# Ledger of designs, part 141: VHH binders against EKC/KEOPS complex subunit cgi121 (cgi121)

Target 1, 174 residues: EKC/KEOPS complex subunit cgi121 (cgi121), of Schizosaccharomyces pombe (q9p7j3)
Amino acid sequence: MILPLFPETQVHVFVYENVSNCAAIHEQLISQNPIYDYAFLDAATILYKKQVYSAIIRALEDRRDEQMKTKTIHSEVILSLSPKTEISSAFRQFSMTKKSKNIVVVKIDSKLTEEEEFERLDKLVEGNRVEFSDEELQKLIDFKVLKKNYKLDPSTLENPLASILSSIALRGYS
Key: E = the ipSAE of ESMFold2; O = the ipSAE of OpenDDE; V2 = 0.75 times the mean of E and O plus 0.25 times the DockQ between their complexes.

## First folded at step 16 (VHH)

Design m105 (from qm1 with Y100F; framework vhh_6qgx_2; at its last look DockQ between E and O 0.99; V2 from the best seeds 0.77)
Fold by ESMFold2, look of step 17:
Structure m105 (fold): chain B 174 residues (1-174), chain A 123 residues (1-123)
Amino acid sequence: as target 1 above (174 residues)
Amino acid sequence: QVQLVESGGGLVQAGGSLRLSCAASGFTFSDHAMAWFRRAPGKEREFVAAITYTGSYTFYTDSVKGRFTISRDHAKNTVSLQMNSLRPEDTAVYYCAATFAWDYHTERAYEYWGQGTRVTVSA
């Protein structure tokens, strides 16, 4: 897909459930294998499509404005999901770990069609692909994790979208 | 309370060797990557070496490859930097650092820092 403000940037987002090889993928990420240059997110932390799109947009805006804090656009997406500016804590909170079971995978600057990117990614991920939709994400979320990551209280937890998007959009502003 | 405490710095002749150690406490050492950074007089702090939380992968800045070796000991919660064939340009304060991320060269990725140990390499 192409976001209106970034017409030359092809983005793909995939969701996998019941992933059996997160430990192997994690080893490739920490070894800095360029074949794995994606943002691998723990789906337990993602409730909305807009949550992911907002993080992608924030990362792209920071790249455009030369304000990136991390080495790659994909690591910048991970940071952009966080209400905080600390890179290490953002990775702890949102990245896929070796113990993850369900993941959201983001590719920015893809030179491939969606089908071609699926074919490449399917060789890396051993799991069941599901639709990138709020319906499917809702099945995979851990609400305790979501509440903790965004400091949501019971009064906002029923429809936390605005609070989450505000946290992503305004991070780092005084 | 998180602590990273470097030791082993000192004065050494060019061509000599020195081993730095970093003792870690107050956080889960086994899930953090560890790194050494250094700051030479009048320069920015720069990446030297990193080791993954498993110990399986190491990364080095080009100027130290083949001369420096980073290692970690999970039983003692320590990270070491063996520095061989030292040169005057290796003179710096060396800092131990820890991150959960895998942006190893990015200073801002590191959440915990030691106070540093001074290494002086004489010509």
Scores: ipSAE 0.657, ipTM 0.862, lowest interface PAE 1.4, mean pLDDT 92
Fold by ESMFold2-Fast, scan of step 16:
Structure m105 (fold): chain B 174 residues (1-174), chain A 123 residues (1-123)
Amino acid sequence: as target 1 above (174 residues)
Amino acid sequence: QVQLVESGGGLVQAGGSLRLSCAASGFTFSDHAMAWFRRAPGKEREFVAAITYTGSYTFYTDSVKGRFTISRDHAKNTVSLQMNSLRPEDTAVYYCAATFAWDYHTERAYEYWGQGTRVTVSA
């Protein structure tokens, strides 16, 4: 995937359902194993492809402007999904946990081809890969989690996409 | 409410040892990483050591490797820092901090902070 605002930056997004080894993956993440340098998100928190793209674009903008709040671009993606600039809370809200069942995995600036990343991740993740599409994401979302994470009120609940994208883009200014 | 309470600071001679402790309450201790930061007079806070929520992995700033040991006790909701072979440059206020993130070296990643305990190392 190529982003219009960052055409030189390669972005890969993968979706896995029915993942049985989330506890093992989480152990690798907390140990900072470089093989697991991806943004591992809980699919229960992601409703739209544009939600993920918006967070990636915000993270890349902050890196370009030397305004990253976290140590890695992948941690910055996790932070950028949150409406607040609080790193710990963003990880609690959006990152994969040892109890997760469905995950969204983001890779930025891969030194591998997309096909090689697919092969690599399929060996690390014990689950079924599905298409990164709004249709598939809407099967995995937890609407109670989404409402809580973005503080959706009755007016925004009827049009959550616009509210979610605004929250991501205006993080720290809202 | 969330509390992190440090203890164990004091005055010690160069080459001596101190053990700092931090008692945590008001949040789920078992799912948070714990860390120690310090601030010397006239300087910014800097990372000292961190331990994962499982206790299986530890991280240290280079200047304290081999001298300091971080540990945690899940039954007592405490994190400790054993400081050996202390140097005058270790003089600082030491802060206990907690985070859900695995961005351990970043001060901003820590959600909960103690008020600090003072350590003075005499030459």
Scores: ipSAE 0.842, ipTM 0.922, lowest interface PAE 0.5, mean pLDDT 91
Fold by OpenDDE, look of step 17:
Structure m105 (fold): chain B 174 residues (1-174), chain A 123 residues (1-123)
Amino acid sequence: as target 1 above (174 residues)
Amino acid sequence: QVQLVESGGGLVQAGGSLRLSCAASGFTFSDHAMAWFRRAPGKEREFVAAITYTGSYTFYTDSVKGRFTISRDHAKNTVSLQMNSLRPEDTAVYYCAATFAWDYHTERAYEYWGQGTRVTVSA
């Protein structure tokens, strides 16, 4: 996938449900294994495609402007999902944990086709790939977690997209 | 309240050894990676070493590899830095830090910091 604002950067996003080896993946991430150079997100925290795209765009903008707060573009995506400026908080809020069951995986700067990238990732993730769509994401979301992460209230809960996107866009401008 | 308290700093001759310790409280110790940073006179703070939340993996800056060893004690909520074969260039204030992230080399990733302990290595 090519983003209009970043035509030189290829991005792939995958969704997995019923992942059995999140603990093993997590171990590889904390060891900083380069084979696992992805952003692994807990699907329980993701409600919309636009939420993910907004975070990716924010991360790419940070890189373009040489203002990344993290060491890697994938870590920057995790940070960009958060309304908070603290990296540790963002990881706590959005990153895959060893207890996760459903995940969203983001690859930035891919040199492979979507299918090729899937084949590579399929060797790392033991789960069922589902479509990257709002419909599928909404089946996996934990609304309690979502409300907590973005401080949603009853007035915004019916249509939280605007609030989520605003939180991402206005991070650091409160 | 979160607290990180460093100890063990002091004056030592080149080639000598020191063991720094950091006592952590006020947060879930077992969920956080721990690290040591240092700031030498006139220089910016730099990464020294990190240890994952389980202690399974350790990371070091190149200049201290083979000389420094980071470890942690979950029962005591402490992290330690064994410093051997010390050099004058190791002179700095050493800081203990904690993070929930795995961006271990990034100073900004660490949400909790100690006040530091001074290490001076004489020639």
Scores: ipSAE 0.736, ipTM 0.862, lowest interface PAE 0.7, mean pLDDT 95
ESMFold2 (binder alone), look of step 17: mean pLDDT 88; pTM 0.900

Design m106 (from qm1 with Y100H; framework vhh_6qgx_2)
Fold by ESMFold2-Fast, scan of step 16:
Structure m106 (fold): chain B 174 residues (1-174), chain A 123 residues (1-123)
Amino acid sequence: as target 1 above (174 residues)
Amino acid sequence: QVQLVESGGGLVQAGGSLRLSCAASGFTFSDHAMAWFRRAPGKEREFVAAITYTGSYTFYTDSVKGRFTISRDHAKNTVSLQMNSLRPEDTAVYYCAATHAWDYHTERAYEYWGQGTRVTVSA
């Protein structure tokens, strides 16, 4: 995938539901196994495709401007989903856990084609791949988690998109 | 109230050993990776060692590999740093830190910090 503002950057986003090996994946993430160099997100925290793309764009902008706060572009995506510039909190809020059931996986600067990344990830993730679409994401979201992560009040829960995107875009200028 | 309290620092001669300890309270210790950073006077803090929340994996800066060992005790909520074959360049204030992130080498990734314990290695 190609982003208009970053046409040289390859981006792939994958969604898996009913993942049975999240504990094993998490073990690989904490050990910093380079095979798992992706942003592994808990799908319970993602409501819209635009939410993921906004975080990716923010991370790429920070890399372009030499303003990254984390070691890798994938960690920067995780940070960029958070309304605050607090790395530990962002990982607690958005990263997959041992208890996750559904995950969103982001790959930036892949040396592989999308098909090759599919084949690689399908070997690592024991779950059902679904379309990266608002419809599929809305089946996997946990609104209590979303409300807590973005500090949404009841009035914004019926149409949270603008609030979420503003939170991502205004990190550092809140 | 979150607290990380370091102890075990002191003065030691080159080639000697020290064991630093950090007692954690006020947060879920078992869910956090723990690390040691150090800062020499007039310099920024640098990464020394980290241990995953499970205790299964450890990470070290190249200059201390083979000389320092990080460990943790979940029953006591402590993390320790065994420092052997100490060198004058190891002289610094040593800080204990905690994070949920697996970005272990990045100082900014750590949420909770101790006040530090001073280590002086004489030539």
Scores: ipSAE 0.789, ipTM 0.901, lowest interface PAE 0.7, mean pLDDT 91

Design m107 (from qm1 with Y100R; framework vhh_6qgx_2)
Fold by ESMFold2-Fast, scan of step 16:
Formats: C-alpha cells, structure tokens, sequence
Structure m107 (fold): chain B 174 residues (1-174), chain A 123 residues (1-123)
C-alpha cells in the first residue's frame, strides 16, 4: 500500500487466524530476533483497517519529525495504537501474547514485495491467512478488550470508529 | 502497591565484586522483563542490563559485557546483578526497572522503577 504523505514507504499488513505457535513467535520477539522485525498485534484489539493505518501514519509522522519514543518503527506502530504515550502499557494492550490466537502483522520499510513478505511470514506463522478487511477483522475482535483499551461507553461501542481514530490522532491532548 | 526494592550496594575497591538484588511485589513478575539502569554523578540514567520475562535472553551495554551478569528467580520474585571486575567508572546509583515491552534499551519503555542503591568503586 501507498500512503498519502509517505509515497516512498512500503507498507504491508497481514492477518492470520487460528495461529498455533504464538508462544514460539513471542519468544522470538522478546529475544529481539531481527527476522521478526514486524509489529505483531493481537487481532482481538483491531476492529478496522483505518485503525491500523492511523497508527502507521502517526508512527511515520513521528519518525519524520524525529520524535519517535521507541527504538524501531514497528514498536512505534504499537505505541501509536494507544491513546497514551506509555510504551509498556501499549505493548500490554496491543501486542500479541503467547496466548493470542489471531494476529495482525505490520511491515514497514520492506525491501521485499508483499508476496515475498507473505512467503517469509508463512514460514514463521502457523495459521490461516485471511484478507485484511473490516469484515475479517470484525470476526476476530474482542469488544471487551477494545472497550477497555479505548475507554468506550456502551453507546460509543455500537459505532466506535470515530472515537478510536480520534484517540490515535489526538494522543497527548492533555 | 507496586514496589521494586534494590539492595546490595556499597563501597568496593577497583577489581572487586558486588551483587545487587531487586525484590518485586504488587505486579505479575513473571510477565515482565527486568532491567538495571544506572546514573553516575552528573550524568543521565543509562541502560546496564536486561533479562526477558522467561529468563532465556539477556542484554548488556558494551562497557559491562563479560563483567556483569543479570539473572532472575521467579520463585522469589527477584532480579540480581552480579558485578565483577568493578571499575571506578561503574560508580553510580543502580536502579531496577520492569516492562512489558521488548524495547529494553529505552528508559521510557519501563513502567515500574525502584528507588536505587548506591555503588561506589574506589581507585
């Protein structure tokens, strides 16, 4: 995908359901294995494509402006999903865990094509790839997790898109 | 509620050894990576060592590699730093810290911090 304001930046997003090796993947992430330099998100936290893209855009803006708070662009994506600038909390809230079952994987600055990244990820992730679409994401979301992460009221939870995007875009308005 | 309590600091001559310990309470220790940071007089806090929540991987700043060893004990909820071949430049207040992130070198990534224990290395 090509993003406005960042046309030179290669962005790929992959969705996997029924992943059986999350514990093994998590072990590679905590060891900082460079092969796993992706943002591995728990799909239970992601409701919309726009939610992921908004976090990617915010991370890229922070990198452009030399305002990144984390070591890597992929960690910055994880942070950018959170309404707060608390890195540990963002990882707790949005990153995959050893108990995750469905994941969203983001790659930025790939020198590979989408197909080549998929072949690479297919070797790392033991699960079923599904389309990155609002329809597929809405099958994997956990509304209790979403409500807690974005502090949503029941009335907002019926149509949370605007609230989620505002939380990502207006982070730090306090 | 959440507490990290460091101990084991003191005075030691160059070439000597010290073992620092950090006792954790009020959070799920086994889900957190643990690290040691230090602040020398007149300087900013810097990363020293980290250990993953599993204990399987460790990370060190270059100046302490081969001299310091970080370890953890899940049964006792403690993280330790064995400091060997100490140098005057190791003089600092040593802080224990905890995080859910695997961004170990970034001070801002740590959610919980101890009050620190002082280490002084004489020439």
Amino acid sequence: as target 1 above (174 residues)
Amino acid sequence: QVQLVESGGGLVQAGGSLRLSCAASGFTFSDHAMAWFRRAPGKEREFVAAITYTGSYTFYTDSVKGRFTISRDHAKNTVSLQMNSLRPEDTAVYYCAATRAWDYHTERAYEYWGQGTRVTVSA
Scores: ipSAE 0.786, ipTM 0.899, lowest interface PAE 0.8, mean pLDDT 91

Design m108 (from qm1 with Y100L; framework vhh_6qgx_2)
Fold by ESMFold2-Fast, scan of step 16:
Structure m108 (fold): chain B 174 residues (1-174), chain A 123 residues (1-123)
Amino acid sequence: as target 1 above (174 residues)
Amino acid sequence: QVQLVESGGGLVQAGGSLRLSCAASGFTFSDHAMAWFRRAPGKEREFVAAITYTGSYTFYTDSVKGRFTISRDHAKNTVSLQMNSLRPEDTAVYYCAATLAWDYHTERAYEYWGQGTRVTVSA
């Protein structure tokens, strides 16, 4: 995908279900293996495509403005999903864990096509790739996790998309 | 309540050794990466060393590589920094810190901090 405000930046997003090697992937992430330079998110935390896009846009805006709080653009995506500007908390809330079963993988600044990135990721991830769509994400979400991460109450739960997007866009104003 | 308590600081001559320890309580020690940062007089806080929650990987700033060794003990909820071949430039207050992120060099990535222990290396 090409974002209109960032036409020079190639972005790819992949969704995998029934991943059997999350513990092995997590070990590579904590070792900072450069082959795994992606944002690996727990799909239990992602309800909408727009949620992921909003975090990517915020991370790219922060990079453009030299306002990044983390070392890598992929860590900045993880931070940008959180309504708080607290890096460790954002990782607790949104990053995949060794116990994750379904994941969302974001690649920014790819020099590869979507098909080429898929071939690379297929070697790293032992799971079934599904379409990056609201329909597929809604099969993988954990609403208890979502409510906790965004502090959704009954009034915001009626329109969680708008509330989630506002939380991502307004991070740092509260 | 979360606490990180450092100990083992003191005065030592150049070429000497010190072992710093940090006792952790009030959070799940076994799932957090642990690190040491230091602040020299008149300087900003800088990264020294980090260890993953598994203990399998360690990271060091260039100036301490080969001289300092970070380790952790899950049974005791402690992280330690063995400092060998100490130099006057190592004089600083040393802080223990904890994070769930794997952005180990970034000070703001750390959620929990100790109050620090002073290390003075005389020429």
Scores: ipSAE 0.778, ipTM 0.895, lowest interface PAE 0.8, mean pLDDT 91

Design m109 (from qm1 with Y100M; framework vhh_6qgx_2)
Fold by ESMFold2-Fast, scan of step 16:
Structure m109 (fold): chain B 174 residues (1-174), chain A 123 residues (1-123)
Amino acid sequence: as target 1 above (174 residues)
Amino acid sequence: QVQLVESGGGLVQAGGSLRLSCAASGFTFSDHAMAWFRRAPGKEREFVAAITYTGSYTFYTDSVKGRFTISRDHAKNTVSLQMNSLRPEDTAVYYCAATMAWDYHTERAYEYWGQGTRVTVSA
């Protein structure tokens, strides 16, 4: 995918359900294996496509403005999902864990096509690919996790999109 | 209450050794990466070494590779830094830090910090 404000930046987002090797993937992430240079998110934390895209756009804006707080663009995506600018807390809140079952994987600056990234990721992830769509994400979300991460009240849970997007956009400013 | 308490600092001659220890409490030690940072007089804090929450992988700044060894003990909730072949330029206050992120070299990625222990290496 091509973002209008970042037309030179290739962005791919993949969703996997019923992943059986999250512990092995997590081991590769903590070892900083360059083959795993992606943002690996727990799908329990993602409700909308726009939530992911807003975090990507924020990370790209911070990179453009030389204001990144993390070393890699993929870590910046993880941070950008959080309503606060606390890196460790953002990883605790949004990153996949060894106990995750469903994951969202983001690749920025890929020199590969989406199909080539699919072929590569399918070798790393032991799970079922599903469409990156609001419908599929809504099957994987954990509303207790979402509520805690974005500090949503019961009324906001009925239509949380605007609150989530606002939290991502206003991260670090209030 | 979260605490990281460093110990083992002191004065040593060049070529000598020291072992620093950091005792952790008030958080889940076993799910955090642990690191050592240092700050020399008049300088900013810099990364020294890190160890993953599993203990399986370690990371070092180039100037200490082969001389320093980081390790952890999950049963005791401690992380240690064995410092060998010490040099005057290793003189600094050494800080223990904890993070859930795997952005180990970034000071800002660490959420918990100790108060530091002073290491002085004389020529």
Scores: ipSAE 0.799, ipTM 0.904, lowest interface PAE 0.7, mean pLDDT 91

Design m11 (from qm1 with T28P; framework vhh_6qgx_2)
Fold by ESMFold2-Fast, scan of step 16:
Structure m11 (fold): chain B 174 residues (1-174), chain A 123 residues (1-123)
Amino acid sequence: as target 1 above (174 residues)
Amino acid sequence: QVQLVESGGGLVQAGGSLRLSCAASGFPFSDHAMAWFRRAPGKEREFVAAITYTGSYTFYTDSVKGRFTISRDHAKNTVSLQMNSLRPEDTAVYYCAATYAWDYHTERAYEYWGQGTRVTVSA
């Protein structure tokens, strides 16, 4: 995918359900294996496509403005999902864990086509690939996790999308 | 309630050795990566070494590879840095730090920090 504000940045987003090897993937992430240079998110934390794209756009804006807080653009996506600018906390809130079942995987600046990235990821992830769509994400979300991560109260549950997107865009000023 | 307490710093001659230790309390040590950073006089803080929460993987800055070894002891909630073949350029205050993230080289990624222990290596 091509983002209008970042036309030279290639972005791919993949969704996997019923993943059986999350512990093995997590070990590769903590070892910083370059093959796993993606943002591996727990699907329990993602409700909308726009949530992911807002975090990607914020990360790309921070890179453009030389204001990245993390070493890689993929880590910056993880940070950008959090309403706070605390890196350690953002990873705890949004990154996949050894016990995750469903994951969202983001690749920025790919040298590969979407099809080539699928072939590569299918070798790393033991699960079923599903469409990156609001419909599929809403089957995988955990609303208790979402409410905790964004501190949603009953009033914000009337429009969780607007609240989530505002939190991502205004991070550090709320 | 969170504490990281460093010890083992001191004065040593070039070519000598020192072992730094860091005692951790008040947070889940077993879920956090541990690292050592240092700040030399007139310089900014830089990454030295890190160890994953499992203890299975270690990372080092190029200037200390082969000379320094990071390790951790889950029973004692400690992380250690064995420093061999010390050079005057290793003179710095050494800081212990902890993070849940796997962004080990980034100072800002560390949630908890010690106050530091001074290492002076004379020529």
Scores: ipSAE 0.801, ipTM 0.886, lowest interface PAE 0.4, mean pLDDT 91

Design m110 (from qm1 with A101G; framework vhh_6qgx_2)
Fold by ESMFold2-Fast, scan of step 16:
Structure m110 (fold): chain B 174 residues (1-174), chain A 123 residues (1-123)
Amino acid sequence: as target 1 above (174 residues)
Amino acid sequence: QVQLVESGGGLVQAGGSLRLSCAASGFTFSDHAMAWFRRAPGKEREFVAAITYTGSYTFYTDSVKGRFTISRDHAKNTVSLQMNSLRPEDTAVYYCAATYGWDYHTERAYEYWGQGTRVTVSA
């Protein structure tokens, strides 16, 4: 996909359900294997496509403005999902774990086409690819995790989109 | 009440060895990567070494590779730094730090910090 504010930046987002090798993928992430340079998110934390795109846009804005707080653009996406600027907490809240079952994978600055990235990721991820759509994401969300990560009260939880997007967009402002 | 308490610092002659230890409490030690950072007089804090939460992978800054070894003991909730072949330029306050995730070299990625232990290496 091409973002209007960043037309030269290639962005790909993939969703996998029923992933059986999350422990193996996690080992590759903690060893900092360059082949796994993606943002690997726990799908239990993602409710809307707009949530992911807002975090990507914020990460790209921070890179453009030379304000990145993390070492890689993909780590910056993980940080940008968090309502706070605390890197450790953001990883704890949003990144996949060895116990994850469903994941959202983001690639920025790919030199490969979307189809080539699909082929590459299908070799790394042992699970079922599904469409990156609100419908599919809503099957994978854990509302208890979402509520905790964004500190939502019961009234906000009934319609959380605006609150989530505001938290991502306004992160770090006075 | 999170605490990281360093020990083992002191004065040593160039070429000597010291072992630093850090005792962790108040958080799930086994889920966190651990690191050592140092601050020399008049300089900023810099990365020295890190170890993954599993203990399976270690990372070092170039100037200490082959001389320093980081390790951890989950039963004792400790991380250690064995420092061999010490040089005067290793003189610094050494800090123990903990982070969740894998952005090991970024100082601001660490959420818990000790107060530091002083290492002085004489010529």
Scores: ipSAE 0.793, ipTM 0.899, lowest interface PAE 0.7, mean pLDDT 91

Design m111 (from qm1 with A101S; framework vhh_6qgx_2)
Fold by ESMFold2-Fast, scan of step 16:
Structure m111 (fold): chain B 174 residues (1-174), chain A 123 residues (1-123)
Amino acid sequence: as target 1 above (174 residues)
Amino acid sequence: QVQLVESGGGLVQAGGSLRLSCAASGFTFSDHAMAWFRRAPGKEREFVAAITYTGSYTFYTDSVKGRFTISRDHAKNTVSLQMNSLRPEDTAVYYCAATYSWDYHTERAYEYWGQGTRVTVSA
């Protein structure tokens, strides 16, 4: 995929359900294995495609402006999903854990085609790949997690898109 | 209340050894990576060593590799830094820090910080 504001940046987003090896993947992430240089998100935290794209755009803007707070663009995506500018908290809120069952995987600046990244990730992730669509994401979301991460009240929970996008666009919110 | 309390600093001659310890309380120690940073007079705070929450992986800045060893004890909620073959350039205030992330070298990634313990190495 090509982002209008960053047309030279290659972006791929993958969704996996019923992943059985999250503990093994998490071990590779904490060891900083370069093969796993992706943003591995818990699908329980992602409701919309626009949520992921907004975080990617913020991360790319910070890289362009030399204002990244983290070491890698993929860590910056994780940070950018959070309403706060706190790296440790953002990882706690959005990153996959050993107990995750469904994941969203983001790759930026891939030297591979989308099909080649699919082949590579299918070897690393033991789960079922599904379409990156609002329909599929809405089957995997945990609304209690979403409400806590974005501080949503019960009245906005039925249509939270604007609140989520506002939270991502505004650093230091809450 | 979150607390990280360092101990073990002091004055030592070049070539000597010191063991720093950090006692953690008020957060879930077992799911946080732990690190040591240091700040020498007139310099910015720099990364020294980190250990994953599992204890399985360690990371070191190049200047201390082979001389310093980081370890942790989950039963006691402590992280330690064994410093051998100390050099005058190791003179600094040493800080213990904790993060849930795996961005170990980034100072901003650390959520909790100790007050520091002073290490002075004489030539």
Scores: ipSAE 0.836, ipTM 0.922, lowest interface PAE 0.5, mean pLDDT 91

Design m112 (from qm1 with A101T; framework vhh_6qgx_2)
Fold by ESMFold2-Fast, scan of step 16:
Structure m112 (fold): chain B 174 residues (1-174), chain A 123 residues (1-123)
Amino acid sequence: as target 1 above (174 residues)
Amino acid sequence: QVQLVESGGGLVQAGGSLRLSCAASGFTFSDHAMAWFRRAPGKEREFVAAITYTGSYTFYTDSVKGRFTISRDHAKNTVSLQMNSLRPEDTAVYYCAATYTWDYHTERAYEYWGQGTRVTVSA
């Protein structure tokens, strides 16, 4: 995907269900293997496509403005999902763990086409790829996790989208 | 209550050795990467060494590679830094830190910090 405000930046988002090798992927992430330079998110934390895109846009804005707080654009995406500017906390809240079952994978600045990234990721991830859509994400979300991560109260539970997007856009100002 | 408590600092002659230790409590030690940072007089805090939560991978700043060794003991909730062939430029306050991330070189990525232990290396 091409974002209107960042037309030169290639963005790909993939969703995998029933992933059996999350522990192996996590081992590659902690070893800083450059082949795994993606944002690997726990799908239990993602309810909407717009949630992911808002975090990507915020990360790209911070990179443009030379205000990145993390070493890589993909780590910046993970941070940007959080309503706070605490990096370690953001990873605990949103990144995949060795016990994750469903994941959302973001690639920014891909040198590959979407089809080529599919081929590459299908070799790294042992799971079932599904469409990146609100319908598929709603099957994977954990509402208890979502409520805790965004501090949602009962009044926002029916339509949390605006609250989530505001939290991402206003990160560091709330 | 989260605590990281450093020990083992002191005065040593150039070419000598020191072993720093850090005792962790109040958080899940086994889920966090551990690191040592240092701040020399008049300078900013810099990365020294890190070890993954599994203990399988270690990372070092170039100036200490081959001289310093980081290790951890999950049973005792401790991380250690063995410092050999010490140089006057190693003089600093050494800080133990913990992160849930794999962004080991970024000071801001560390959530928990100790108060530091002073190391002085004389010529």
Scores: ipSAE 0.785, ipTM 0.886, lowest interface PAE 0.6, mean pLDDT 91

